# Designs tried in a protein design chat: VH-VL binders against a0b8k9r932to1074. Part 29

Target 1, 143 residues: a0b8k9r932to1074
Amino acid sequence: NNLPLDGIVFISVRDEDKAEIAEVARRFVNAGLKIIATDGTSGYLRGSGVPAERVRKIYHGSPNVLDYIRRGEVKLIINTPTTKQSVKDGFQIRRSAVDYHVPYITTVQAAKAAAEAIEKALRGELTIKALDEYHREVRYRAL
Short names: E, the ipSAE of ESMFold2; O, the ipSAE of OpenDDE; V2, 0.75 times the mean of E and O plus 0.25 times the DockQ between their complexes.

## First folded at step 15 (VH-VL; framework fv_modakafusp)

Design n6 (at its last look DockQ between E and O 0.75; V2 from the best seeds 0.00; counts 0 for: pae E 6.3 > 2)
Fold by OpenDDE, look of step 15:
Formats: sequence, structure tokens, C-alpha cells
Structure n6 (fold): chain C 143 residues (1-143), chain A 122 residues (1-122), chain B 107 residues (1-107)
Amino acid sequence: as target 1 above (143 residues)
Amino acid sequence: EVQLVQSGAEVKKPGATVKISCKVSGYTFTDYYMNWVQQAPGKGLEWMGWVDPESGETYVAEKFQGRVTITADTSTDTAYMELSSLRSEDTAVYYCATGYFSFDSGYPFDYWGQGTTVTVSS
Amino acid sequence: DIQMTQSPSSLSASVGDRVTITCKASQDISDYLNWYQQKPGKAPKLLIYAASSRQSGVPSRFSGSGSGTDFTFTISSLQPEDIATYYCQQAYDLPLTFGGGTKVEIK
């Protein structure tokens, strides 16, 4: 999969990762991407000056993250392991990501790498090495 | 050390109700979902459902819907599985098991109780 | 529901032998597959998660591979303490489902 240069990034991360992910999210926004996030994550991002739209939990109805995924609007998911998220919702989101071939990142380091890669891509500076590193850190369902 | 300690063996009559407990120690009870798995004598494993100890959210497999209630008591770090309208085919060992969800690791059951034998006989 | 077909249902091998167990999913489950070991009279124990990741403390002779619908569990050199029934389990979608199990015995 290619790096997203436009579209929506869905972010849901654990508390200890929010500070670092806020910087990553800022870089995404500056690159022209839109951020949607779960309650706790979106609140932190906004508090840090990063625009982030709060997305409904799946059991609270539409529109929720699944709707955005199914419409092809979510181009990347950042989800670090957290004990606070609904596991049922997680199953549905993860399944949808696989079904609709949406790449997902599960570590802060991979998220940082993705931001750097996107910035370089926009400047026409993306190397083969950088692309290979991106593919190793980002998971997706191959056709 | 993480420990899941289940209640003792049960012998019940058909139509009765059994409630099994699973007390945890060695970790924060609300950090993991608690799953229940059934294993009939000489048979394989069958997932019954789970409970989120923090929120009380539950999911029960279709096969057991209407007869199974899964709960958690955070004041005692204990999960419960109640099975009603018991029948002979409910004779089995029942296990509690923790589950951890992530996009990367999936949902493995990393810690298990010792199992509780339930015998249903007239 | 996703059906997990495990084979063989039982096998007997000698100490030191390479043992291979297969698990086939009725649909693509990516790599969301776990392997468990259950010794007689004991609770199951997690050995492999995410198809190929070995759980902490698990001996290196145990391994897993595969993605999509076809998965393989391998014991590179069977030991006497490996006598058990092994199960695969998909965690791609609810309800969670297990394979039928493979009983491994020593000749």
C-alpha cells in the first residue's frame, strides 16, 4: 500500500503514547490529512492544539469509524494497545481495516516513521529504502 | 504471579442452575476481558463469551444465549459464569481465561484458570 | 461463523521427530490465529499468537507459520513432555472458534 497523502487518519492510542502521537498527528495535519479519534485521544489532541474530530463509538450509532472506513475515507489507522477501548469495537474496526485494505500502525515508532515518510513523499524525496521501511512497519491485508 | 482460581466441582440436576467463580490476582482485574471456555469430556474447546470487568459489557456466543450470564465483581476481583436450565450435554470442564486485544497480537488467551468440572445427572 | 479445520486429529511420533499440525480457516483470517497446548488434566496453555509469534517462555522448538486460510504448527524435535492435545483458535471475528484439536503421542 502507498502512503496516504490525503484523506482521514483514525487514531486511538493509550494514555502513555498520547504525547508522542500528538506530534505525529500535528505532522499529518500539516501534510493535509484529517484526524478523527476516539474520545480520550481526540480530547488530548485538541488540548495540544491538534485538530481532531471525535468519532462515535460503534455501539453509539452512526456515523462511526466503520462508516468512514467503508466509504474509503480512512486511509490509515494508528492504534496502540490500550485497556480502555471496547474490545468488541476493536474487533469490528480491525476486521474492517483488513477487509477494506486500510493499513494500520500499532507502535509510536512506526507512527513517527510514517509521518516522516509522508513528509518526504510530498517533497519528492522518498527513497526506496524509506518505502521498504514503511512497508515493514505498517500492516495491511494484501490482495 | 498471575493466578486465576476457579470455584470447585459442581454436581447438578437437569433444569438446575450453576454459577462458577474465577478469582484473579497478580494483575489489575479491569485490564483484561475475562473469557469462558467449555470443554465436554474428551472433546475440544468452545468459546462461550466474555465480560469486560471495567464496564460490565458482555458478549455471549449464540449457542449459549439465553442460558448464560457472565458478570464481574471489581470489589473482589472475581468473574462469574452462570449457566441455567442445565442439561446432560452441559457436563463439561469450564475455564476462565484472560484476553488481551490489539491490532498486532490479536486476542490470545494468555492466562487460564484451573477449570471447574460441572456434572449434570438425574 | 468461521470454521477451523485441524489435521490430523491424532498422531504418534518418536522422540526427536519433526511434528507438523495444520489448521485451515473457512475464510481469510489474516494472521489472527493462536495455538494452544493442553496436557492431560490441565488447562490449555498459549504457545503461539498472531500465527507466528512465540509466547514468552515457550521453547524454541515450537513455531507457527501461515496467513490467510492455511496455517501450520511445528515441533522441530518432539520431546516426551510435549505429549498433549494442541488447538488452533481464530481471533479474526466473533464468535471466537477453535480447531478440533490434535492429540500428539510418543511411540
Scores: ipSAE 0.683, ipTM 0.882, lowest interface PAE 0.8, mean pLDDT 92
Fold by ESMFold2, look of step 15:
Structure n6 (fold): chain C 143 residues (1-143), chain A 122 residues (1-122), chain B 107 residues (1-107)
Amino acid sequence: as target 1 above (143 residues)
Amino acid sequence: EVQLVQSGAEVKKPGATVKISCKVSGYTFTDYYMNWVQQAPGKGLEWMGWVDPESGETYVAEKFQGRVTITADTSTDTAYMELSSLRSEDTAVYYCATGYFSFDSGYPFDYWGQGTTVTVSS
Amino acid sequence: DIQMTQSPSSLSASVGDRVTITCKASQDISDYLNWYQQKPGKAPKLLIYAASSRQSGVPSRFSGSGSGTDFTFTISSLQPEDIATYYCQQAYDLPLTFGGGTKVEIK
């Protein structure tokens, strides 16, 4: 079971996904999870009324997303595809996520399924269907 | 339609420098890293390094450090690979290549230039 | 550096045969492995990415599997147009590295 019931979710998504991801992030916060995000995503989330801590880009120093991952604090990564991500930074983040066993989600659909599953789990209502949908959409490369 | 068009074949003497161009069309040049790959005759593929066209940041594989400079010119949407102090073993086909990065991908190179043959002969 | 050991270096098979090529990584690379086809005089062509995902337009007879350190590329029924050299490539860590290639010929 890799469903995150507490801890930090790192979010970095392309512009066209931000509106839908903001609603998902609100559900995470309501479930007691904390959001950290890159500048553009963090700004959008905060502008939408969703608490999100801004994290530094790797080359700006600590604390950055790698620090949170390496401490084991990041329990889930949501990163929808973007052509603008630094490939070098992307390799570092991806390698750290694999090394530290952090599950990741790359689609809005999977992010919605994760929110649904977490909400149901916290209410004691988690079903086989909800868990199955979550596992099918979440990639667990290090597991 | 994505196209990577490389400069033409070169014949060089040992000790010379070659600079190969890779002109891009069909996508936003600054959105993708540009990679360079060497293939000696009858041999396999070897990654040389990359450049981020937006920032100019580069990575050069250790084997090529000191002799290879990889650059990008955003005013012409053209990447360059310069190899100095040429040796006979630098005779090869050189490719530019790029692809989309995500956590889902293995960073595949789904767009390649046609290749540039460099021959180093006395 | 992550070394990719590709086997065999060459093979000959008949049309219709199942062809299997392997790559071994010197360390765990998860499933960040790509397979390319290169015909003589041509640039490489991406066939498989992320170990098992087929690139758009690639025939279903081409497949890949594996994770960690051991990877397999399969042509389920060899066709005449499949004569080429095939390369694996890891994209887990820098520097990016390729296997030595497998030349596939028709008997």
Scores: ipSAE 0.045, ipTM 0.682, lowest interface PAE 6.3, mean pLDDT 85
ESMFold2 (binder alone), look of step 15: mean pLDDT 91; pTM 0.939

## First folded at step 18 (VH-VL; framework fv_modakafusp)

Design q1 (at its last look DockQ between E and O 0.36; V2 from the best seeds 0.49)
Fold by ESMFold2, look of step 18:
Structure q1 (fold): chain C 143 residues (1-143), chain A 122 residues (1-122), chain B 107 residues (1-107)
Amino acid sequence: as target 1 above (143 residues)
Amino acid sequence: EVQLVQSGAEVKKPGATVKISCKVSGYTFTDYYMNWVQQAPGKGLEWMGWVDPESGETYVAEKFQGRVTITADTSTDTAYMELSSLRSEDTAVYYCATGYFSFDNAYPFDYWGQGTTVTVSS
Amino acid sequence: DIQMTQSPSSLSASVGDRVTITCKASQDISNYLNWYQQKPGKAPKLLIYAASSLQSGVPSRFSGSGSGTDFTFTISSLQPEDIATYYCQQAYDLPLTFGGGTKVEIK
């Protein structure tokens, strides 16, 4: 069982996914997780009533997402790819996530499955089906 | 149809400068980083660096720093690699290449230019 | 920098043979590895990305496997048109680095 039941979720998603991800992020917040997000994602989440702390792009300095990852504070990353992202930042974030064993999710479907699994785990209702859906959709690093 | 078309072969003397162009068609030039790769005769591939055509952000691998400038001109959809202070060992084929980055795909280069041969001899 | 050691440096095989090429990374690179084919006088062509994913339009006789530090590229049944040099490339971290290449020839 490697569900992130506490800590920080980092969210950075393409424009097309923001609406669905905002609903997922609300479920994380309701489950007691904290959200950090970059740029337009943080703005969208806040505008949707989801508390989210903005983190800077890496080249703008600290605090940025790498600082949170390296301190062990980020427990899950949700990143859906876009041509508007910095490829350099993407390499740095991905490298840090692998190095610090932070699981990452790259699809809306996996994010929804993670939210469901976390909610059920926190209520003591976790099922084999919810775990199966979560593990199928989430790419873990061995801990 | 995606195409990366490079400028023609160059013959240069040591100490000179060469500037190679890579003209793009078939996709939105500013959406993808442009990479440059060196291949010396009979040798393997070596990544030189990249430019983001939208922002002008560049990265030049340490081996090439100080001698290589990678740029993009969005008005002509053309990327450039300029190599100065040419040495005989810079004789190589130079490729431009591009691809799409995601956490899942390992940033593969889907598209390559045809290559530009640079010969440095006295 | 992440070093990629590719072996063998060259090989000769008959049409129909199974060909295996290995690539070893100097550190764990997860599955962030690509394979390219380069025919004589031509630009490289992507065959396999993310260690094992077949690029669209690439024949199914090409495959890749591995994770971590040890990766394998396989041609299940060598064809005359497969004469080329094959390169692995890691994309785990910058700078991007390639293996030294494997030249494949027909006996």
Scores: ipSAE 0.576, ipTM 0.833, lowest interface PAE 1.6, mean pLDDT 89
Fold by OpenDDE, look of step 18:
Structure q1 (fold): chain C 143 residues (1-143), chain A 122 residues (1-122), chain B 107 residues (1-107)
Amino acid sequence: as target 1 above (143 residues)
Amino acid sequence: EVQLVQSGAEVKKPGATVKISCKVSGYTFTDYYMNWVQQAPGKGLEWMGWVDPESGETYVAEKFQGRVTITADTSTDTAYMELSSLRSEDTAVYYCATGYFSFDNAYPFDYWGQGTTVTVSS
Amino acid sequence: DIQMTQSPSSLSASVGDRVTITCKASQDISNYLNWYQQKPGKAPKLLIYAASSLQSGVPSRFSGSGSGTDFTFTISSLQPEDIATYYCQQAYDLPLTFGGGTKVEIK
């Protein structure tokens, strides 16, 4: 899947990943991407100085992340479900991600790799090697 | 220690209904989905569905829709699987299974009941 | 539904042998794959989760690899106590589905 150079990144991660993901999110924002996130994630990001718009969880109705995906607005997904409902949502999000060709990341490491790749792309420094590393990291741990 | 203890073996006639139980201990019953898996004699594992013990919401695989009811009783930390209109091909061992949500976001079945044998014969 | 094709359906090997089982998904399931061991008359036991993560308490001779559609389960040195049927299972989408199983026996 193609890395976004603009658009929205959806983030919903577990508590233990929020600190590291906040830094990743900051890099996304600095790169010109916008962040939408679920309740706990968005709160943490904002508390860390990273702008993030709160989006409803799927089971709380529309508009939710699926709506954004279907509109073609979400260009990247970082999701680490740790609750029953988030796992359930995860199935739906993954389906939509596939249908709409949105890259789906599930690990902090893959998220960092994505951020680095995006930054390099924006600087015109993206190489085949870097792309391969990104895809390897994402494929084995996230996508 | 986590334990899933299922009810005993059942012998039923075709057309009858069987309801087997799975009592849990060692973890918060409502925190995780409870799954049911069917295994016919000498055959593989087949996922039947799950229940959210907290909300009662269920998902049942298409093969079993219309005949399977999965429920949970939070007052007794017990999940149930009811299979109606029994057929000979329903003869199998039925397992309850649950798991934690892992670091890598997989949903494996960490814990299994001992299985309940259901025999359907005329 | 996602079909999981497991191979071989059965194998016989000697103690100490390297045993390899493969599982192919009908679509990309990332790393949402688990491996179970089931001994006769017993419930399945989780060995590997998320394609390559070893479950706590499981011997290191067991391992898993792969992502996307092709996965491999390996026993580096087969032991007598490893006689069992092994199953892969995808957790990428509902309904959850298992492979057909691989019966492992000792020569």
Scores: ipSAE 0.495, ipTM 0.829, lowest interface PAE 1.2, mean pLDDT 91
ESMFold2 (binder alone), look of step 18: mean pLDDT 91; pTM 0.938

Design q2 (at its last look DockQ between E and O 0.24; V2 from the best seeds 0.00; counts 0 for: pae E 9.0 > 2)
Fold by OpenDDE, look of step 18:
Structure q2 (fold): chain C 143 residues (1-143), chain A 122 residues (1-122), chain B 107 residues (1-107)
Amino acid sequence: as target 1 above (143 residues)
Amino acid sequence: EVQLVQSGAEVKKPGATVKISCKVSGYTFTDYYMNWVQQAPGKGLEWMGWVDPESGETYVAEKFQGRVTITADTSTDTAYMELSSLRSEDTAVYYCATGYFSFEGGYPFDYWGQGTTVTVSS
Amino acid sequence: DIQMTQSPSSLSASVGDRVTITCKASQDISNYLNWYQQKPGKAPKLLIYAASSLQSGVPSRFSGSGSGTDFTFTISSLQPEDIATYYCQQAYDLPLTFGGGTKVEIK
């Protein structure tokens, strides 16, 4: 798993996670990453002063998150449980993430860890321990 | 505590329309798809469809297309399932249920209403 | 539509017995499979998600395994309170579909 030091992060999280993820997203933006998100998530992020572009649902056509993944532009996915995703869309996104080797995070804790790792990497302060923790929380899943 | 509270039992005649409600509390209504599941007496579970309370977007299973309307009222945190042109085979318990997608796998229904019995008889 | 074939439709076992229920999907559904318990007159309750993940608060005697098309639900030691009908459900594609259910009774 590679640390995304540039590129796009796709975020779709449940309501109770949005506040904490907004802070994580802010850290990503400050680190030079771009945020794209689902409707509810993007709205919350923007409302919190975090730039986030709304991305189309897959069935609404292109460009959608799959396009960004396939282009190699999405470098990280944050998707916590209870997000509003269609079954098919979620499957497609997950499959694409695996196929294109895009790491995904499913917990707020892991998201925070990723942000910290990215920041440390940019400062040249990434330690073996920090890297191990990051890789432990960021996963790829076989489908 | 999350609660899904459905409206009471209904008795209808064939050809009539029934509309049952599912009021939620304990979570942000617009954050979950609301699903509806049918269970005929002594039979299994059958997914009918869902609504996104935030956008109003719906998906209805083919079996119920044309007769089922699923809606949500964000002002009251209440989802609705309306079934028209009722038939005897529509006699069943209807459940509302919230589901979520996870990259860990699946779309489980973790919260359920208590069910609403609809009886269709002449 | 994805068909879920569940077996057996019913079974009777003694307290303490190992109970096994199977669910077969008409196509590969990866691990997008959930198991529910439904007691008489009650709404279903989620027990297992993602084929093998135990829902919070669910006793450890319940477990699930499998991937692709063949799945197994197991009660390691059947308890009296486990009398219920159990259902598998695929979440691989729409429409979501359930197995036919397995009624579990105590001898």
Scores: ipSAE 0.121, ipTM 0.758, lowest interface PAE 2.5, mean pLDDT 90
Fold by ESMFold2, look of step 18:
Structure q2 (fold): chain C 143 residues (1-143), chain A 122 residues (1-122), chain B 107 residues (1-107)
Amino acid sequence: as target 1 above (143 residues)
Amino acid sequence: EVQLVQSGAEVKKPGATVKISCKVSGYTFTDYYMNWVQQAPGKGLEWMGWVDPESGETYVAEKFQGRVTITADTSTDTAYMELSSLRSEDTAVYYCATGYFSFEGGYPFDYWGQGTTVTVSS
Amino acid sequence: DIQMTQSPSSLSASVGDRVTITCKASQDISNYLNWYQQKPGKAPKLLIYAASSLQSGVPSRFSGSGSGTDFTFTISSLQPEDIATYYCQQAYDLPLTFGGGTKVEIK
């Protein structure tokens, strides 16, 4: 319900999901969102032509994902399952998402749905703007 | 076939230290965190903490901090839990456990050792 | 720490009965809830993960449901081999915590 129309999307996904997530991330970038990602996810996205800024793990220095979350800049988190991940970091990121009210998505299918919803909202926003401009011009000329 | 084989039962006096081993086979030891769970007689399960065998990074639950050391030896594919300053309330069965990490389901424990009974008596 | 309150602490039922066990979390844990079975003298065995997902090789008479704070574990038709203690466990936040257990007996 509070899918972002602006801001940063944090992405950290398993290898099997990277190709599909790269296409989702491209849709986010085209919609005006920015991507931050960890480790292999950022490398894959960049290699696929999707601009993504690398973010370090929480304990390895700045910038890390908590810095962006605490500044209110991260509007959506996408993190899909892996055979292994630093479970400590995963719990802390999830806890921070709850504390700062950031939507958290854990499947490729939900990520695709989010991209589609954002694209539809932007099309609807532009349509409303065009109607408002038309009505404003008509009122002005009637004077 | 995944197996977690723990060391045998221990009888200890108060103030002593116990070190329990958990030897794994049937999967790549460094792919999964190793967890330790305490079960006192007639009581429920209590999570003690974990180690990442690849990095040696650990987490120990607050109840056990200062007394528990959790380690891994990748040369023998064996995890260890060491509990010091033993008290009578540490009499319990201790399990090692691991499983697939999943954001969808958290961290379910698919694989468990057979348990090691530690008895602390004067 | 997230407290898991499991009810009842014990129950007795006949073969073929539907058995229901509940867990309540002290805060919203989404669907990050696992169920384990522990038979006497044995290690726990994972039955259900993610509140409702059946672990491979587990009989279909076992099921789980719920999200948020209220979770239910069901045995649709109790069998003699289901005598065990059942535990819920949250996997939402550290420290990982278990419910107090439910001992299931056959009348």
Scores: ipSAE 0.011, ipTM 0.592, lowest interface PAE 9.0, mean pLDDT 83
ESMFold2 (binder alone), look of step 18: mean pLDDT 92; pTM 0.942

Design q3 (at its last look DockQ between E and O 0.70; V2 from the best seeds 0.00; counts 0 for: pae E 5.2 > 2)
Fold by ESMFold2, look of step 18:
Structure q3 (fold): chain C 143 residues (1-143), chain A 122 residues (1-122), chain B 107 residues (1-107)
Amino acid sequence: as target 1 above (143 residues)
Amino acid sequence: EVQLVQSGAEVKKPGATVKISCKVSGYTFTDYYMNWVQQAPGKGLEWMGWVDPESGETYVAEKFQGRVTITADTSTDTAYMELSSLRSEDTAVYYCATGYFSYDSGYPFDYWGQGTTVTVSS
Amino acid sequence: DIQMTQSPSSLSASVGDRVTITCKASQDISNYLNWYQQKPGKAPKLLIYAASSLQSGVPSRFSGSGSGTDFTFTISSLQPEDIATYYCQQAYDLPLTFGGGTKVEIK
């Protein structure tokens, strides 16, 4: 089967979303994807039994999420809003995601839809309806 | 609830320096970047730059580099914009502004100060 | 820097008219565009964010549409309190930039 075993999902979410996102992340790992995450998110995921590699914030230097995006390794970004976020890092990550055609997700609902779509694709069950639901929930920069 | 209160109007001579304050209440000051916007008489809005009150990280737009210093004082929940070597074309209203950054919505400014008029005359 | 070209620079319309303002970006900015209303002597007020999302408390007669480089702001039925200057602003990349503004007047 042709699974994207070299694909990475970057996850950085607010505390309130971490429990639900951990289940989504487990579904990604079971589907053969790898997880990278920022400090608090990676710690939570590992504590929940989900393998996740820690990445540094951009202002702390390399390796950080931009390095992975620029190498073409990141296939999906999940980042939910928080009251405090590095606006400069946010602009840099978003710009890189757009430039490298990486879809980004900003809600737990969209993250769940993405996991469902990936699981259905692996089982050969993906339908037009499932694809439409996934695309409605995920932002793309289309050419 | 959220308020951005700016210092009062100023009249300055060319070559002087002005420092405008923006005092915050109703939210945690260190959680949001503070932005500054210039509006010359009869002209549009122009973004000058920002400061992250938590880290002190700043950005100053290229047009204003070398003359503008943007700072924050977390002990008083107050942001500052200092413009040096004033010229007559710096006569303008200056606003502080802030909002939530989101990958989805960008960076809209939901909260604005009342504006500070600076007049530069010989 | 991303230039935002706003058109028209001014307009006059009657109460009840549909008003349309356009904003063109010098490059693709996805949907990272905001619309502000500014009345004389007052600070700008956010009306629309993310090209089409209505800010809380803003009347539904205001709307926005577009993505990429071409954006439209619409007042479906102009009211006397809508006399103001309207600005678009891109929030895609630094430096943040505004359109030149559109002054809306009642005939």
Scores: ipSAE 0.163, ipTM 0.700, lowest interface PAE 5.2, mean pLDDT 85
Fold by OpenDDE, look of step 18:
Structure q3 (fold): chain C 143 residues (1-143), chain A 122 residues (1-122), chain B 107 residues (1-107)
Amino acid sequence: as target 1 above (143 residues)
Amino acid sequence: EVQLVQSGAEVKKPGATVKISCKVSGYTFTDYYMNWVQQAPGKGLEWMGWVDPESGETYVAEKFQGRVTITADTSTDTAYMELSSLRSEDTAVYYCATGYFSYDSGYPFDYWGQGTTVTVSS
Amino acid sequence: DIQMTQSPSSLSASVGDRVTITCKASQDISNYLNWYQQKPGKAPKLLIYAASSLQSGVPSRFSGSGSGTDFTFTISSLQPEDIATYYCQQAYDLPLTFGGGTKVEIK
């Protein structure tokens, strides 16, 4: 898994995870990453003082998250298990993530680990242990 | 306890329409998509499509497009599958099943109805 | 559409035997493959999801492995109650598709 040191992070998380993810997102932003998110998530992040651009749902046309993925701009996806909202979109996003080798995180713990790893990497302090932890928490599926 | 209870067996003539119901309990109806699966006698499983009970969004497999309508009634926590222009090959057991989507799990069908037998005969 | 080729279509084994079923996808589906058990006259039951994750409450004698195009379902020690037809199902892309099924019987 490649650590995203720049680029866009796509975030779509459950309501109960938004508070913790807001802090993670803040760390991403401070690290130089850009956040795009679904309606509810982006709204919460902005409300928490974290810059987050709202991204269109796929069925609402372009540009949407798929466009960003296909352009190689999305470097990380954070998607905690939500309700069945936009399942069709989820299929497409998930497939695209695999096709374009975009790592994804599905837990708050993994998201925090990623933030830590990114920060350490930027400081040149990334250790083998930290890298191993990052790889365990962040899923990467390559074709 | 999660339960999906489907309507009873149906016997129809070719060309007729059948509408099967699937009533859920034990979970929030709108939290999960409802899928329908066809199984002809002695044959395998075939996914027909799904409905999002919350939005009403549907997806129907190409094989069934034009003849299948999948709906949901949130007031009664009931999903429906309507199949029109029935043919003998539509004779099968039809199942409703909840699907859960995640990047980790994929889209497994966790809960299933007991099935509804539809017989199409002249 | 993604075709799932399941083999064998049927098998007969003795109690205690190791049973192996395979599914091959027509394209790479990562690990988005589920396995179901269907006993006669009953609805299918989820056993394995994400290729190798055991569904809650499912006996540990059931397992799954594989990724990409080739997948394997295993019963480490066949029990009488395992008489059923087993199906693989890909959840990588729409439409969702199932394997042809494997009927497992006991000698």
Scores: ipSAE 0.651, ipTM 0.867, lowest interface PAE 0.8, mean pLDDT 92
ESMFold2 (binder alone), look of step 18: mean pLDDT 92; pTM 0.943

